# VH-VL binders against Flagellar assembly factor FliW (fliW): the designs that were tried, part 32

Target 1, 154 residues: Flagellar assembly factor FliW (fliW), of Carboxydothermus hydrogenoformans (q3adg3)
Amino acid sequence: MFILRLFSPAFGEIEADESQIFSFPEGLPGFSHLKKFLLIRHRDNSPFFFLIAIDEPEIYFILIEPSRLLADYHVELSCEQQGLLHLSEETPVLSLNIVRIPPEAKEMIINLKAPVVFNLQEKIARQIILDADYPVRYPIPLSKVKEKADAGTK
Short names: E, the ipSAE of ESMFold2; O, the ipSAE of OpenDDE; V2, 0.75 times the mean of E and O plus 0.25 times the DockQ between their complexes.

## First folded at step 24 (VH-VL; framework fv_ficlatuzumab)

Design o2 (from n1 with light chain Y53N; at its last read DockQ between E and O 0.84; V2 from the best seeds 0.87)
Fold by ESMFold2, fold request of step 25:
Structure o2 (fold): chain C 154 residues (1-154), chain A 124 residues (1-124), chain B 107 residues (1-107)
Amino acid sequence: as target 1 above (154 residues)
Amino acid sequence: QVQLVQPGAEVKKPGTSVKLSCKASGGTFSDYAIHWVRQAPGQGLEWIGEIIPIYGTANYAQKFQGRATLTVDKSTSTAYMELSSLRSEDTAVYYCAREDMHWGSKSKWGMDVWGQGTLLTVSS
Amino acid sequence: DIVMTQSPDSLAMSLGERVTLNCKASQSVDRYLSWYQQKPGQSPKLLIYDASNRATGVPDRFSGSGSATDFTLTISSVQAEDVADYHCQQYYKYPWTFGQGTKLEIK
């Protein structure tokens, strides 16, 4: 078991195990040079995650698990996209969406067009552009998220 | 020091179309949203639409839906807006603007680089 | 469409005075509101994003405040180079919309 120790200006000192490290062969938009990220869940049963660049830990993304908030949201990958992620029929997969939450905002903006898809077996991930006509910038009240998180922690 | 270079003027007759250009000098449009905004003489600003090349999406204000088409040529770092079925009411200065809309920490959404605008005159 | 209404339509101020410009949205836009400065004969320039954050290179005499439907741009000590039209713009819901503008002049 390998323990990663990382300092981030936003999070301070972080201890995580190597199983939370993912390779991003293409990085993320605006950050194509960042190839390795640490994925951390915000809290137990929280739909929020942080994706922290290992080589530049001042850079991070906020991700959300959409299934508890958006029942009609479906991630369908093309055969080409599945190949880029090394997916087979039984490969465990996690799909998360990036959000932006300005200080003091009551609503976050979620990128529904381009989820981040994680191959949990090979520890690779990519942001995938969906064919479906989902919006790139979609507002969601934070109160809706907090209600779902509180219900999940009950 | 990115500059968005637009031609200064275009003159067109009603019923025709125009394709306005916007070239990035000292930078690119990759990883950016490109907006088009117009301003009729003595009037305020009117958003026409945006194109976001990395997502392959374009969004238009309703009054321009079906008339405006936004494209980007990544190899020349040039954005285009084509407007069809021109009317005299389309006479305006047309601006292109670039937005760094990355989703990471420290993101600063907003149109922070603007072209000088193209005066489109539609008459006769 | 979300209608953005600015007030006043115009004003004239003495150098060094405090200027307050208002912007009102027809429905909540949360904090997804920006301010642009447009000097005579020039293209707009981003001043404020997310209601209160100054864009790069914007003097600290410019500040933004407000949320939901009511927003304010403040110039703490107006300078001669601040003669411009000022536009608010929401980016909460498509289509993005601008206010009609406020013209600031020095008397």
Scores: ipSAE 0.844, ipTM 0.916, lowest interface PAE 0.6, mean pLDDT 91
Fold by OpenDDE, fold request of step 25:
Structure o2 (fold): chain C 154 residues (1-154), chain A 124 residues (1-124), chain B 107 residues (1-107)
Amino acid sequence: as target 1 above (154 residues)
Amino acid sequence: QVQLVQPGAEVKKPGTSVKLSCKASGGTFSDYAIHWVRQAPGQGLEWIGEIIPIYGTANYAQKFQGRATLTVDKSTSTAYMELSSLRSEDTAVYYCAREDMHWGSKSKWGMDVWGQGTLLTVSS
Amino acid sequence: DIVMTQSPDSLAMSLGERVTLNCKASQSVDRYLSWYQQKPGQSPKLLIYDASNRATGVPDRFSGSGSATDFTLTISSVQAEDVADYHCQQYYKYPWTFGQGTKLEIK
C-alpha cells in the first residue's frame, strides 16, 4: 500500500491512498498538462468530492454526485467514449459532475454537459462531453443537495 | 497577449443579413466561451448569446432566438455571429468577448477579453 | 429575465472621493455578478467577477461587494482615469443581463 502525502494550499496536508489516484490521459480542459489527480470525498457520505491535481495541488475541482441533486439526470456514454475509458459491463464506474462554487455563494453551478467519468478498476478518468442536450451551466441551491444518496449513482 | 479582432464597420440594408467575425489570437481558442454583446448608441450593453466551442453548444437571448446564429471555425480560431432580418434598431456596436470556461479553483468567470467591436449600421 | 438596475444613472465626483455604484437584481443572482468598466470610445473591461473578485490588473481601489439582489462597486479614491461607464452583469441565469450602466465623471 502506497500513501500519497500532498500539500494543497486550500486543504493543507493531505494523506491519501494510491487507490484514490486517477490518471487523466488528456487532462482536463484548460489543464491538459495535468495527468494525475487525487479524488477525495469531502466527508463520509458527502456527495461532494475534491479532485486535486497532484503536480499542481493549488488546482482542484469540486465534483458532486448528480444523484444527490437530479433524479432524471443520466449519463449515457457512446461506445467510443466507453472505449476511451476502457469500460466494460463489469467495470466499476463513478460519474461525477464538476461544480463551481464562488466564495460565499449559496448556489452552485453544475456542469451537466460534461461529467467526469472514472474507471475505478484501472484508475483512469476523463471528462466526457455528452451528446445529450444538457446545460453546461445549471444553477442549483446548495440547500437542495440531498444528504442521502438516491439509487443509481453509478 | 490574447486579442479578439473584429472588423471596424458594416453597413447593411433592412431585411438583409450580416455575418460578423471575431478572430482570436494568442491563446487557446477552445478553452473559452465567446459571447456576443451589442451596444446601441448611448445605450447600455445587451447580451445576444454565447457559443462554447469545447462543448459545442450555444445559448441565445430570447430576443435573438431564431435570428442570431453563432458559429465557430476552430481551425482559424474565429467566431461568427450571423444576424438576419436586420432592422434599424439593430444599429449598434457589436462586441465579441471571451469568457473563461475553466471550472477549477483558479477559474475566473467573466468576459475578460473583448474585441474592439464592429459598428453595424442598418439603414435604407 | 432578471432585470439589473443600476443607480445612480450618472454622477460627478471630485478627485480622491469615495465612489459608490449600486446594482440591484430583480431576483437573487447569488454571487454571480460582474462589473465592467467602459471608458469613452473603448470596449468594456472586466473589473469584478463573482461579486467581489478583482480581475487581473484591476487597481486595489476598486472593490465589489454584495450578494443576492444588492451589489456595490466601490472606488475608494476616484482618479481621473476612472471616468467611464460602469456596467453590472449577472451570469446566474440565462439570458445574461446587464444593468443600464452608470456614468462616472470627474468634477
Scores: ipSAE 0.910, ipTM 0.950, lowest interface PAE 0.5, mean pLDDT 95
ESMFold2, look of step 24: ipSAE 0.837; ipTM 0.912
ESMFold2 (binder alone), look of step 24: mean pLDDT 89; pTM 0.923
OpenDDE, look of step 24: ipSAE 0.909; ipTM 0.950
ESMFold2, fold request of step 25: ipSAE 0.844, 0.828; ipTM 0.917, 0.905
ESMFold2 (binder alone), fold request of step 25: mean pLDDT 89, 89, 89; pTM 0.922, 0.925, 0.923
OpenDDE, fold request of step 25: ipSAE 0.909, 0.909; ipTM 0.950, 0.950
ESMFold2, last read: ipSAE 0.776, 0.773, 0.844; ipTM 0.887, 0.883, 0.917
ESMFold2 (binder alone), last read: mean pLDDT 89, 89, 89; pTM 0.924, 0.922, 0.922
OpenDDE, last read: ipSAE 0.909, 0.909, 0.910; ipTM 0.950, 0.950, 0.951

Design o3 (from n1 with light chain Y53K; at its last look DockQ between E and O 0.79; V2 from the best seeds 0.83)
Fold by ESMFold2, look of step 24:
Structure o3 (fold): chain C 154 residues (1-154), chain A 124 residues (1-124), chain B 107 residues (1-107)
Amino acid sequence: as target 1 above (154 residues)
Amino acid sequence: QVQLVQPGAEVKKPGTSVKLSCKASGGTFSDYAIHWVRQAPGQGLEWIGEIIPIYGTANYAQKFQGRATLTVDKSTSTAYMELSSLRSEDTAVYYCAREDMHWGSKSKWGMDVWGQGTLLTVSS
Amino acid sequence: DIVMTQSPDSLAMSLGERVTLNCKASQSVDRYLSWYQQKPGQSPKLLIYDASKRATGVPDRFSGSGSATDFTLTISSVQAEDVADYHCQQYYKYPWTFGQGTKLEIK
């Protein structure tokens, strides 16, 4: 069952259901007017996701789940940040980081300072700026990403 | 169209400090990195550092660590670079430049908007 | 610091000729390389980013190529308005560094 059909120049026709749609009350940096995004996993067992603006689907972000790649990376939200996301101790949460990957690059750059945090129950999300001193521009080899993803497949 | 407005010239004595300004006209700095780059007469470009206001971070070339301080006044859309303990080799044109930091599918990479530069002359 | 070395230091070309400018990095910078054009008396202008992508408004005669340590800026048919200094710049590892520049003149 699909509740939305969307055409994106980069992805073609997309069919989505309610579980894939998130409200961004403050949008994203540079796109404060875009309040609704579609979250799509790249493929099964991939750490990559795409975040596509519903109202302007030519606008999208590439996100990565850092958990298996960066064991020492911990997203710790302040009480205020937890409140803005309507989080309690039992709320299911997903944290992803925006990356940039130039054409033919062997390494991607991850923004570790500002993860995008998703409340999976209420379907709201925000980009959160962490208090911890993480780098904004963190390079990681794409081969390491594929190696870790493949190792986790089994 | 965004323009970065810088004062034309400053003259300072060795051992003093200067605070150079860079005002965004027709835009803001809120989603951008602001870079400072200098060019001594007849020489190439030298990166001094960057400030990224949305993340509250700044990075400096080691040569300028401890002498350069980058700040942004968000209310006036003005970036500042303060350089202390001036010496004659600091004589140069100082540019500010803006880099897009939203990292979306339409992001522009690189320093795409530059100020006209401020000529700083350090002499006794 | 990653040292960026450009060659030649200067170059004089006839109108309509093909120009090749080189930039070498002291270590791999992957694809994180940009080219800037600086006309006499002016601020730098971004030409190429991510090694090969043209910035907005840059004519098709400008192209970039290369990866890792060796990069090339090509002007397919040089025009009078292309008289400038050309700078490469890496943005892979802090501090960001520029090459010393190549001066392009028309004979």
Scores: ipSAE 0.773, ipTM 0.887, lowest interface PAE 0.9, mean pLDDT 89
Fold by OpenDDE, look of step 24:
Structure o3 (fold): chain C 154 residues (1-154), chain A 124 residues (1-124), chain B 107 residues (1-107)
Amino acid sequence: as target 1 above (154 residues)
Amino acid sequence: QVQLVQPGAEVKKPGTSVKLSCKASGGTFSDYAIHWVRQAPGQGLEWIGEIIPIYGTANYAQKFQGRATLTVDKSTSTAYMELSSLRSEDTAVYYCAREDMHWGSKSKWGMDVWGQGTLLTVSS
Amino acid sequence: DIVMTQSPDSLAMSLGERVTLNCKASQSVDRYLSWYQQKPGQSPKLLIYDASKRATGVPDRFSGSGSATDFTLTISSVQAEDVADYHCQQYYKYPWTFGQGTKLEIK
């Protein structure tokens, strides 16, 4: 079993499984040169994730499961977009949205226009710009985050 | 050094339209939103709208909705604001400004680079 | 729209004095507030973002504080080059809105 060990100034020493590493063929906006990221859940059953650049661990993004905030938010990908991510109907997919949370903020700004979609089988991911008219900046109180009991089999 | 370059001045008659340009140099263009802000003589700043080229979206203040049109030419790294149905009250210095669209840990929001502004005079 | 109100409208201070500028929002903007400095005849310059973060190249004498509806820009020791109009701006909710500005002069 391959274990990744890296140091991030924000998180300290991190140990992660290879299954948590995702390739971003196009990187992320402003960081096109960063192609490998570590995805970690904030806490058990937390809707928050951290996406940490492996080559520059000081660079990280905060992501959230939109279903934990917005019931009517749906990510629909075009055939072309699905192709870019090598998605099929049987492909396990994770869709997360990047949020910005300034220090001491009680509100987050979520990007609903461009979610990050993960192919959990091939371990590739991309930020996808949706055709739907979603806002790039949508403020939401942190207190609105819903915690769901992960019925997942430990 | 990143710069936004704007023409110095425009003079227009009421009822006409103007298209102001904002050319970016010395950095990336697609990674930033371009804001347009105007300032009437002796007054404060007024936000007109923004265009976010990477996402292909624009947002407008309601006051300017339908009258202002924001566009970009990525090939020339130039942003444009067209304002129609000009009136005397539109006389102001019009600024373009950029905002970082990076969302990561190093994100810096706010308009960090400004053009020198274009003085638009609307008079009969 | 969120209305931003700055106070005072103008003030004159002596060199080396502590300057306090206030910005009030009509509703909470949390920490999504910026301060700009505009010297005479120049374009605005970003000073503070996220209520308290200094922009690149901004002197340490400038500091921002506050949250929700009440914000403050402080100059610990005002200098001659600080003569300018200062603008606060919220970017919490569209449309973005600015205060009316505060004019700072030196006696």
Scores: ipSAE 0.903, ipTM 0.945, lowest interface PAE 0.5, mean pLDDT 95
ESMFold2 (binder alone), look of step 24: mean pLDDT 89; pTM 0.927

Design o4 (from n1 with heavy chain D100E; at its last look DockQ between E and O 0.76; V2 from the best seeds 0.83)
Fold by OpenDDE, look of step 24:
Structure o4 (fold): chain C 154 residues (1-154), chain A 124 residues (1-124), chain B 107 residues (1-107)
Amino acid sequence: as target 1 above (154 residues)
Amino acid sequence: QVQLVQPGAEVKKPGTSVKLSCKASGGTFSDYAIHWVRQAPGQGLEWIGEIIPIYGTANYAQKFQGRATLTVDKSTSTAYMELSSLRSEDTAVYYCAREEMHWGSKSKWGMDVWGQGTLLTVSS
Amino acid sequence: DIVMTQSPDSLAMSLGERVTLNCKASQSVDRYLSWYQQKPGQSPKLLIYDASYRATGVPDRFSGSGSATDFTLTISSVQAEDVADYHCQQYYKYPWTFGQGTKLEIK
């Protein structure tokens, strides 16, 4: 089992499974040269994820499950976009939105126009620009983030 | 060093339209939003709108909706603002400014590079 | 729209004095506030972003503080070159809005 070990100034020493590594063929805006990222969930059942650049671990993105914030937000991909991600009906997919949270901020700015879509089978991901008229910058209080109740505490 | 270059001045009559240009030298618009801000003589700054080429979106202040149109020509690294139905009150210096639009851990949001501004005079 | 109000409208200070400029928002803008310096006859220049972070090349004598509705730009020791109009701007909610500006002069 391949274990990735890297040091990130923000997170310290990180050990991760190869299954958590995703290829970004086009990189991300501002970082087109970065093609490999580590996806880590913040905590168990947390809606937050960290996307850490493997080649430059000081660069990371904060992602969130939009379903935990917005009930009416839907990601619809075109056939072309699905093709770019090698998606089929049976492909397990994860869609997350990038957020910016300045230090000591109580509000986050979420990008709803361009989610990051992950093919969990092939470990390929891309930021997709949606055709729908969603805002690029949408402020949301951090306090509105819903935590899933641990199903196990019966 | 990236610079935004704007024409020095435009003179227009009321009711006409003007298209102002903002050309980036030494860089591209690929990773930036372009903002337009105006300043009437002796007044503060007023935000008109922004265009974000990477996402193909533009946002306008309500005051300028339907009257201002923001566009970009990526091939020439030039942003444009067209303002129609000009009034005397539109007399101002119009600035274009860029803002970083990456969302990484080291992102810096703010208008960090400004053009020199174009003085638009609207007079009969 | 979020209204940004700066105070004072103008002030004259002696060289080396501490200068404090205030910016108040009509509603919370959290930390999404910038400060700009505009010297006479020049374009605005970014000083502070995210309420307290200095932009590249900004001298250490400039500092930003505050959150929610009340913000402050401080010049620890004002210099002759600091004569300018200072503008605060929120980018929390569209439309982006600026304060009316504060004019800083040297006595």
Scores: ipSAE 0.904, ipTM 0.947, lowest interface PAE 0.5, mean pLDDT 95
Fold by ESMFold2, look of step 24:
Structure o4 (fold): chain C 154 residues (1-154), chain A 124 residues (1-124), chain B 107 residues (1-107)
Amino acid sequence: as target 1 above (154 residues)
Amino acid sequence: QVQLVQPGAEVKKPGTSVKLSCKASGGTFSDYAIHWVRQAPGQGLEWIGEIIPIYGTANYAQKFQGRATLTVDKSTSTAYMELSSLRSEDTAVYYCAREEMHWGSKSKWGMDVWGQGTLLTVSS
Amino acid sequence: DIVMTQSPDSLAMSLGERVTLNCKASQSVDRYLSWYQQKPGQSPKLLIYDASYRATGVPDRFSGSGSATDFTLTISSVQAEDVADYHCQQYYKYPWTFGQGTKLEIK
């Protein structure tokens, strides 16, 4: 049963359940007032997700799961960051990165410096700024995304 | 509305340093990259670098690496560019400009707000 | 560095004429290309981003097109207030670079 219905100009009518809703205690940059977001995977086995603001559904972000595409990218959280996300050894976690994809572009740009990390058990999430020297603006071909999605993720 | 305020002019001797300011008002400072671009008399625009305060990163054009230093004071919403070992070819108008960095569905791309520029004159 | 080359260097047009300004990149910049207008004595003003999207407040007579290495700014019916230098700029790869500019005048 769906526990949330909303309309988004970009997505139309959306029906979702509690497993897709995340609390963002600090919001996101530029949107510190938006505290609840709906996370939708684009398709099964797609590395793309949409993160839609529940209170202002015209505001959304495109996210990608980088582990399937970038073998050398590692999200390492400090003890303080793990505490802010209520993470323990057994907590299921999802880490996604915000991308920009201009229409008709052949490459997308990934923010590798600041992943969005989701506690899948407690349904809280935060954008985390990594200590590692990752770029904020990392281009990657969209053709590489399609190729890796067909081959599965590592 | 956002405004970037810069001093009008600076005069410096060769071999010295200058620290140019760019004060942002309206909205939050942390959601933006601040770029520095210069324009020598009668010439085109030249990108110097950017600072992205929320991510704690700065990027420089290679010709300015080691001479230019970009900083930000978040408490005053003021960005600074310090340029050392000044030469006469550094005479130019220096602009600061902002770029949105949240990358959401309503994000604007590009340098959408510019300061009025500071004329730096380097001469004996 | 990616070199951006604009053509023509300058042109003079009659009011109401269609203006086409060209920008060529030395290597592909995909869709990561902006156009700026700079009126005499003023700061640059963003016109077009992502090759073809108008910035806020830009009249619809301005349009951008192109991808990869070849880009065009079009003014469908030039007006007196359009007298300015026009710069293209790539933001695909560091360092970000501008074209040398095209000066537009009214005859």
Scores: ipSAE 0.808, ipTM 0.897, lowest interface PAE 0.8, mean pLDDT 90
ESMFold2 (binder alone), look of step 24: mean pLDDT 89; pTM 0.926

Design o5 (from n1 with heavy chain D31E; at its last look DockQ between E and O 0.70; V2 from the best seeds 0.80)
Fold by ESMFold2, look of step 24:
Structure o5 (fold): chain C 154 residues (1-154), chain A 124 residues (1-124), chain B 107 residues (1-107)
Amino acid sequence: as target 1 above (154 residues)
Amino acid sequence: QVQLVQPGAEVKKPGTSVKLSCKASGGTFSEYAIHWVRQAPGQGLEWIGEIIPIYGTANYAQKFQGRATLTVDKSTSTAYMELSSLRSEDTAVYYCAREDMHWGSKSKWGMDVWGQGTLLTVSS
Amino acid sequence: DIVMTQSPDSLAMSLGERVTLNCKASQSVDRYLSWYQQKPGQSPKLLIYDASYRATGVPDRFSGSGSATDFTLTISSVQAEDVADYHCQQYYKYPWTFGQGTKLEIK
């Protein structure tokens, strides 16, 4: 079993296995040179994830899984986008959205226009710009996130 | 080092149109929003709108909707604002400014780089 | 539209004094507020974002505070180069709006 170890100023020492490492062939906007990222869930059943650059671990993104929070939000990929992610029927996929949460803010802002889509089988990912008319800056109360997380816990 | 380069001045007659340019030197617009802000003589700053080239979106202040059009030419890294049906009240310095849109841990928030501005004078 | 109101309109201070500039929003903007410095004849320069974070290269004497509707920019010890107009700006809700500005002068 492969164990990745790295140090991040924000997270300290991190141990992870190969299942959490994703290749980003195009990187991310502003970071086209960063090709490998570590995906860590904040905690069990949390909708929040951290996406940490392996080669520059001071660079990270906060992601949210919107499916339980935004029932009408649908990630529909074009044939070209599916090809870029090597997707076929039954390929396991995870779709997450980048958020910003200023310290002490009561609302977070979600980029609904451009989810990060993960091919869980081949361990590749890309930020995808949706054709649908979703907002780039979508505010949502952080209290709504806590309510949804509690509803999913038994 | 990135600079936003704008022409220094433009003079136009009322009822005409103008297309103002904003060129990124030493960088690109691919991960940035480009904002347009104007300042009339003796007045404060007024936001006109933004364009986010990577997402193909533009947003306008209501008073400019229908008169202002924001575009970007990615091949030349140049943003444009076209303003139609000019009137004397449109006399102002017009700035372009960029905002970081990647939203990572080191993202700058706010309009961190500004052009030097173009003075548009609208007079008979 | 969210109206941003700054006070005072102008202010004259002695070198080394503490300066406090205020900005009030007509409705909550959470922490989505920035401050800009504009020296005579120049374009604006970002000082503070997200209410309290200094932009890169901004001296430690500049600090921001507040949330919701009431915000403050503080200059702990005014220097001669701080003579400028100062603008607050909200980026919570479209259209983005600026305050009318505060002019800072040295006595």
Scores: ipSAE 0.761, ipTM 0.878, lowest interface PAE 0.8, mean pLDDT 90
Fold by OpenDDE, look of step 24:
Parts: C-alpha cells; structure tokens; sequence
Structure o5 (fold): chain C 154 residues (1-154), chain A 124 residues (1-124), chain B 107 residues (1-107)
C-alpha cells in the first residue's frame, strides 16, 4: 500500500493513501503547472475538504460539499465536460466547490460557477465552468454549514 | 511589471455612447477580473462593474445595469466598457483595475493594479 | 447596498504623528474590506486587503484592523509622502461599494 508523506506549512506532516491523490490534467487557474493534488476531508463527516498541491504543499484550496449549504444548487455537466472527466452513468463522482475563507472570517465566499468535479474511479479531476448562471462569488455564513448527524447515535 | 493602459480623455455629447478601453501589458487576463471604477471631480470612487474572463461572467452595479456593457478581447488583452445614454453626471475619470482571481491559500483579493484612468467629459 | 462611511472627512496631521482613519459599514462585511491610497492626480493604490493584510510593497507603518462593521486604517508615523485620499471598499456583497474617502494632509 503506497503511502504519501508530505509536509505542508499549514497542516504539518500529512500521511495519505494513494487513493486520495487526484490528477488535474489542466491544473487549476493560476496553477496550471500543478497536476497532482491530495484531497483530504477536514474531519469525519465534515463538509469541508482540503485540496493540497503535492509538488507545492504550501498551495492548498478549501472545498465544500454544496449540498451542505445550498439545497437548490445542481451541477449539470455537458457531454463534452463529462467526456473530459471520463464520466459514465456508473462512475462515482464527487463535486465540490472552492471557497475562500480569510483568516478570522465568519463568512466564506463560495464559487458556484465553477465546481471541482472528481472522478473517483480514475482519480482525475477538473474545475468545470458551468453554463448555468451561478455566481462566481457567493457569500455564506460559516454558521449555515450543516453537519451530517452521525448515523450511529441511535 | 503589469500595467493597465487607458486612453487619456474622451469628450462626448449627452445621449451618445462611449467605449473605453483598458489594455493589459506585461501580463495576461487569465487570472484576473477587470473592474471599472469611476470618480467624479472632487468625489469618491464608484464601482461600475466587473468582468471575469475566466468564467465569462460580468457583474454590474444596479445603477449601471442596462447602460454599461463590459467586454474583453483576450487576443489583445484588452477590456472594454461601453456606456450608453451619456449624461452630464457621467463626467468622471474612469479607471480599470485588476483583481487576482486566485482562490488558493495564497489568494490576495483587492484591486492591485490600476490604469491611469480616462477622463470622460459629457457636455452639450 | 452596503453603505460605507468614512471618518473624518479630512484631517491635518504633523509629521511623525499617529493617524487613525475609520470606516463603518451599514451592515457586516466580515473581513472583506480593502483600503486604497490615492495621491493627488494619481490612481488609487491598494494598501490593505481582507481588513488587515498589507498589499505588496506597502510600508509597515500602514496597518488595518477591524471586522464586521467597524474598520480602521492606522499610520503609525505619518510621512510627507502619505498625503493622499484614503478609500475603504467592501467586497462582501455586490455591488462593491466605497466610502466617500478621507483626505489626509500634513501641517
């Protein structure tokens, strides 16, 4: 079992499974040269994720599950976009949105126009610009983030 | 060093339209939003709108909706603002400014590079 | 729209004095506030972003503080070159809005 070990100034020493590594063929805006990222969930059942550049671990993004914030937000991909991600009906997919949270902020700005879509089978991902008229900058209070009830506390 | 270059001045009559240009030199539009801000003589700054070429999105202040149109020519790294139905009250210096649209840990938001501004005079 | 109100409208200070400029928002803008310096006859220059972070090349004597509705730009020791109009701007909610500006002069 391949274990990735890296040091990030923000997170310290990180150990991760190879299954958490995703290829970004086009990188991300401003970081086209970065092709490999580590995806880590913030905490168990947390809607927040960290996307950490493997080659430059000081570069990371904060992502969130939009379903935990917005009930009416739907990601619809074109056939072309699906093709770029090698998606089929049977492909397990994760769609997350990048958020910006300044230090000590109580509000986050979420990018709804361009989610990051992950093919969990092939471990490839891309930021996709949606055709739908979603805002690039949408402010949301951090307090509105819904935590999933632990199914186990019966 | 990245610069935004604007023409010095435009003179227009009321009821006409003007198209102002903002050319980026020493960099690309690929990572930036372009904002338009105006300043009437002796007044504060007023935000008109922004265009984000990466996402193909433009946002306008309600005051300028339907009257201002923001566009970009990526091939020439030039942003444009067209303002129609000009009035005397539109007399101002119009600035373009860029904002980094980076969303990662090193993101710095704010308008970090400004053009020199174009003086638009609207007079009969 | 979020209204940004700056105070004072103008002030004259002696060289080396501490200068405090205030910016108040009509509603919370959290930390999404910038400060700009505009010298006479020049374009605005970014000083502070995210309420308290200095932009590249900004001298250490400039500092920003505050959150929600009340913000402050401080110059620890004002210099002759600091003569300018100072503008605060929120980028929390569209439309972006600026304060009316504060004019800083040296006695």
Amino acid sequence: as target 1 above (154 residues)
Amino acid sequence: QVQLVQPGAEVKKPGTSVKLSCKASGGTFSEYAIHWVRQAPGQGLEWIGEIIPIYGTANYAQKFQGRATLTVDKSTSTAYMELSSLRSEDTAVYYCAREDMHWGSKSKWGMDVWGQGTLLTVSS
Amino acid sequence: DIVMTQSPDSLAMSLGERVTLNCKASQSVDRYLSWYQQKPGQSPKLLIYDASYRATGVPDRFSGSGSATDFTLTISSVQAEDVADYHCQQYYKYPWTFGQGTKLEIK
Scores: ipSAE 0.903, ipTM 0.947, lowest interface PAE 0.5, mean pLDDT 95
ESMFold2 (binder alone), look of step 24: mean pLDDT 89; pTM 0.925

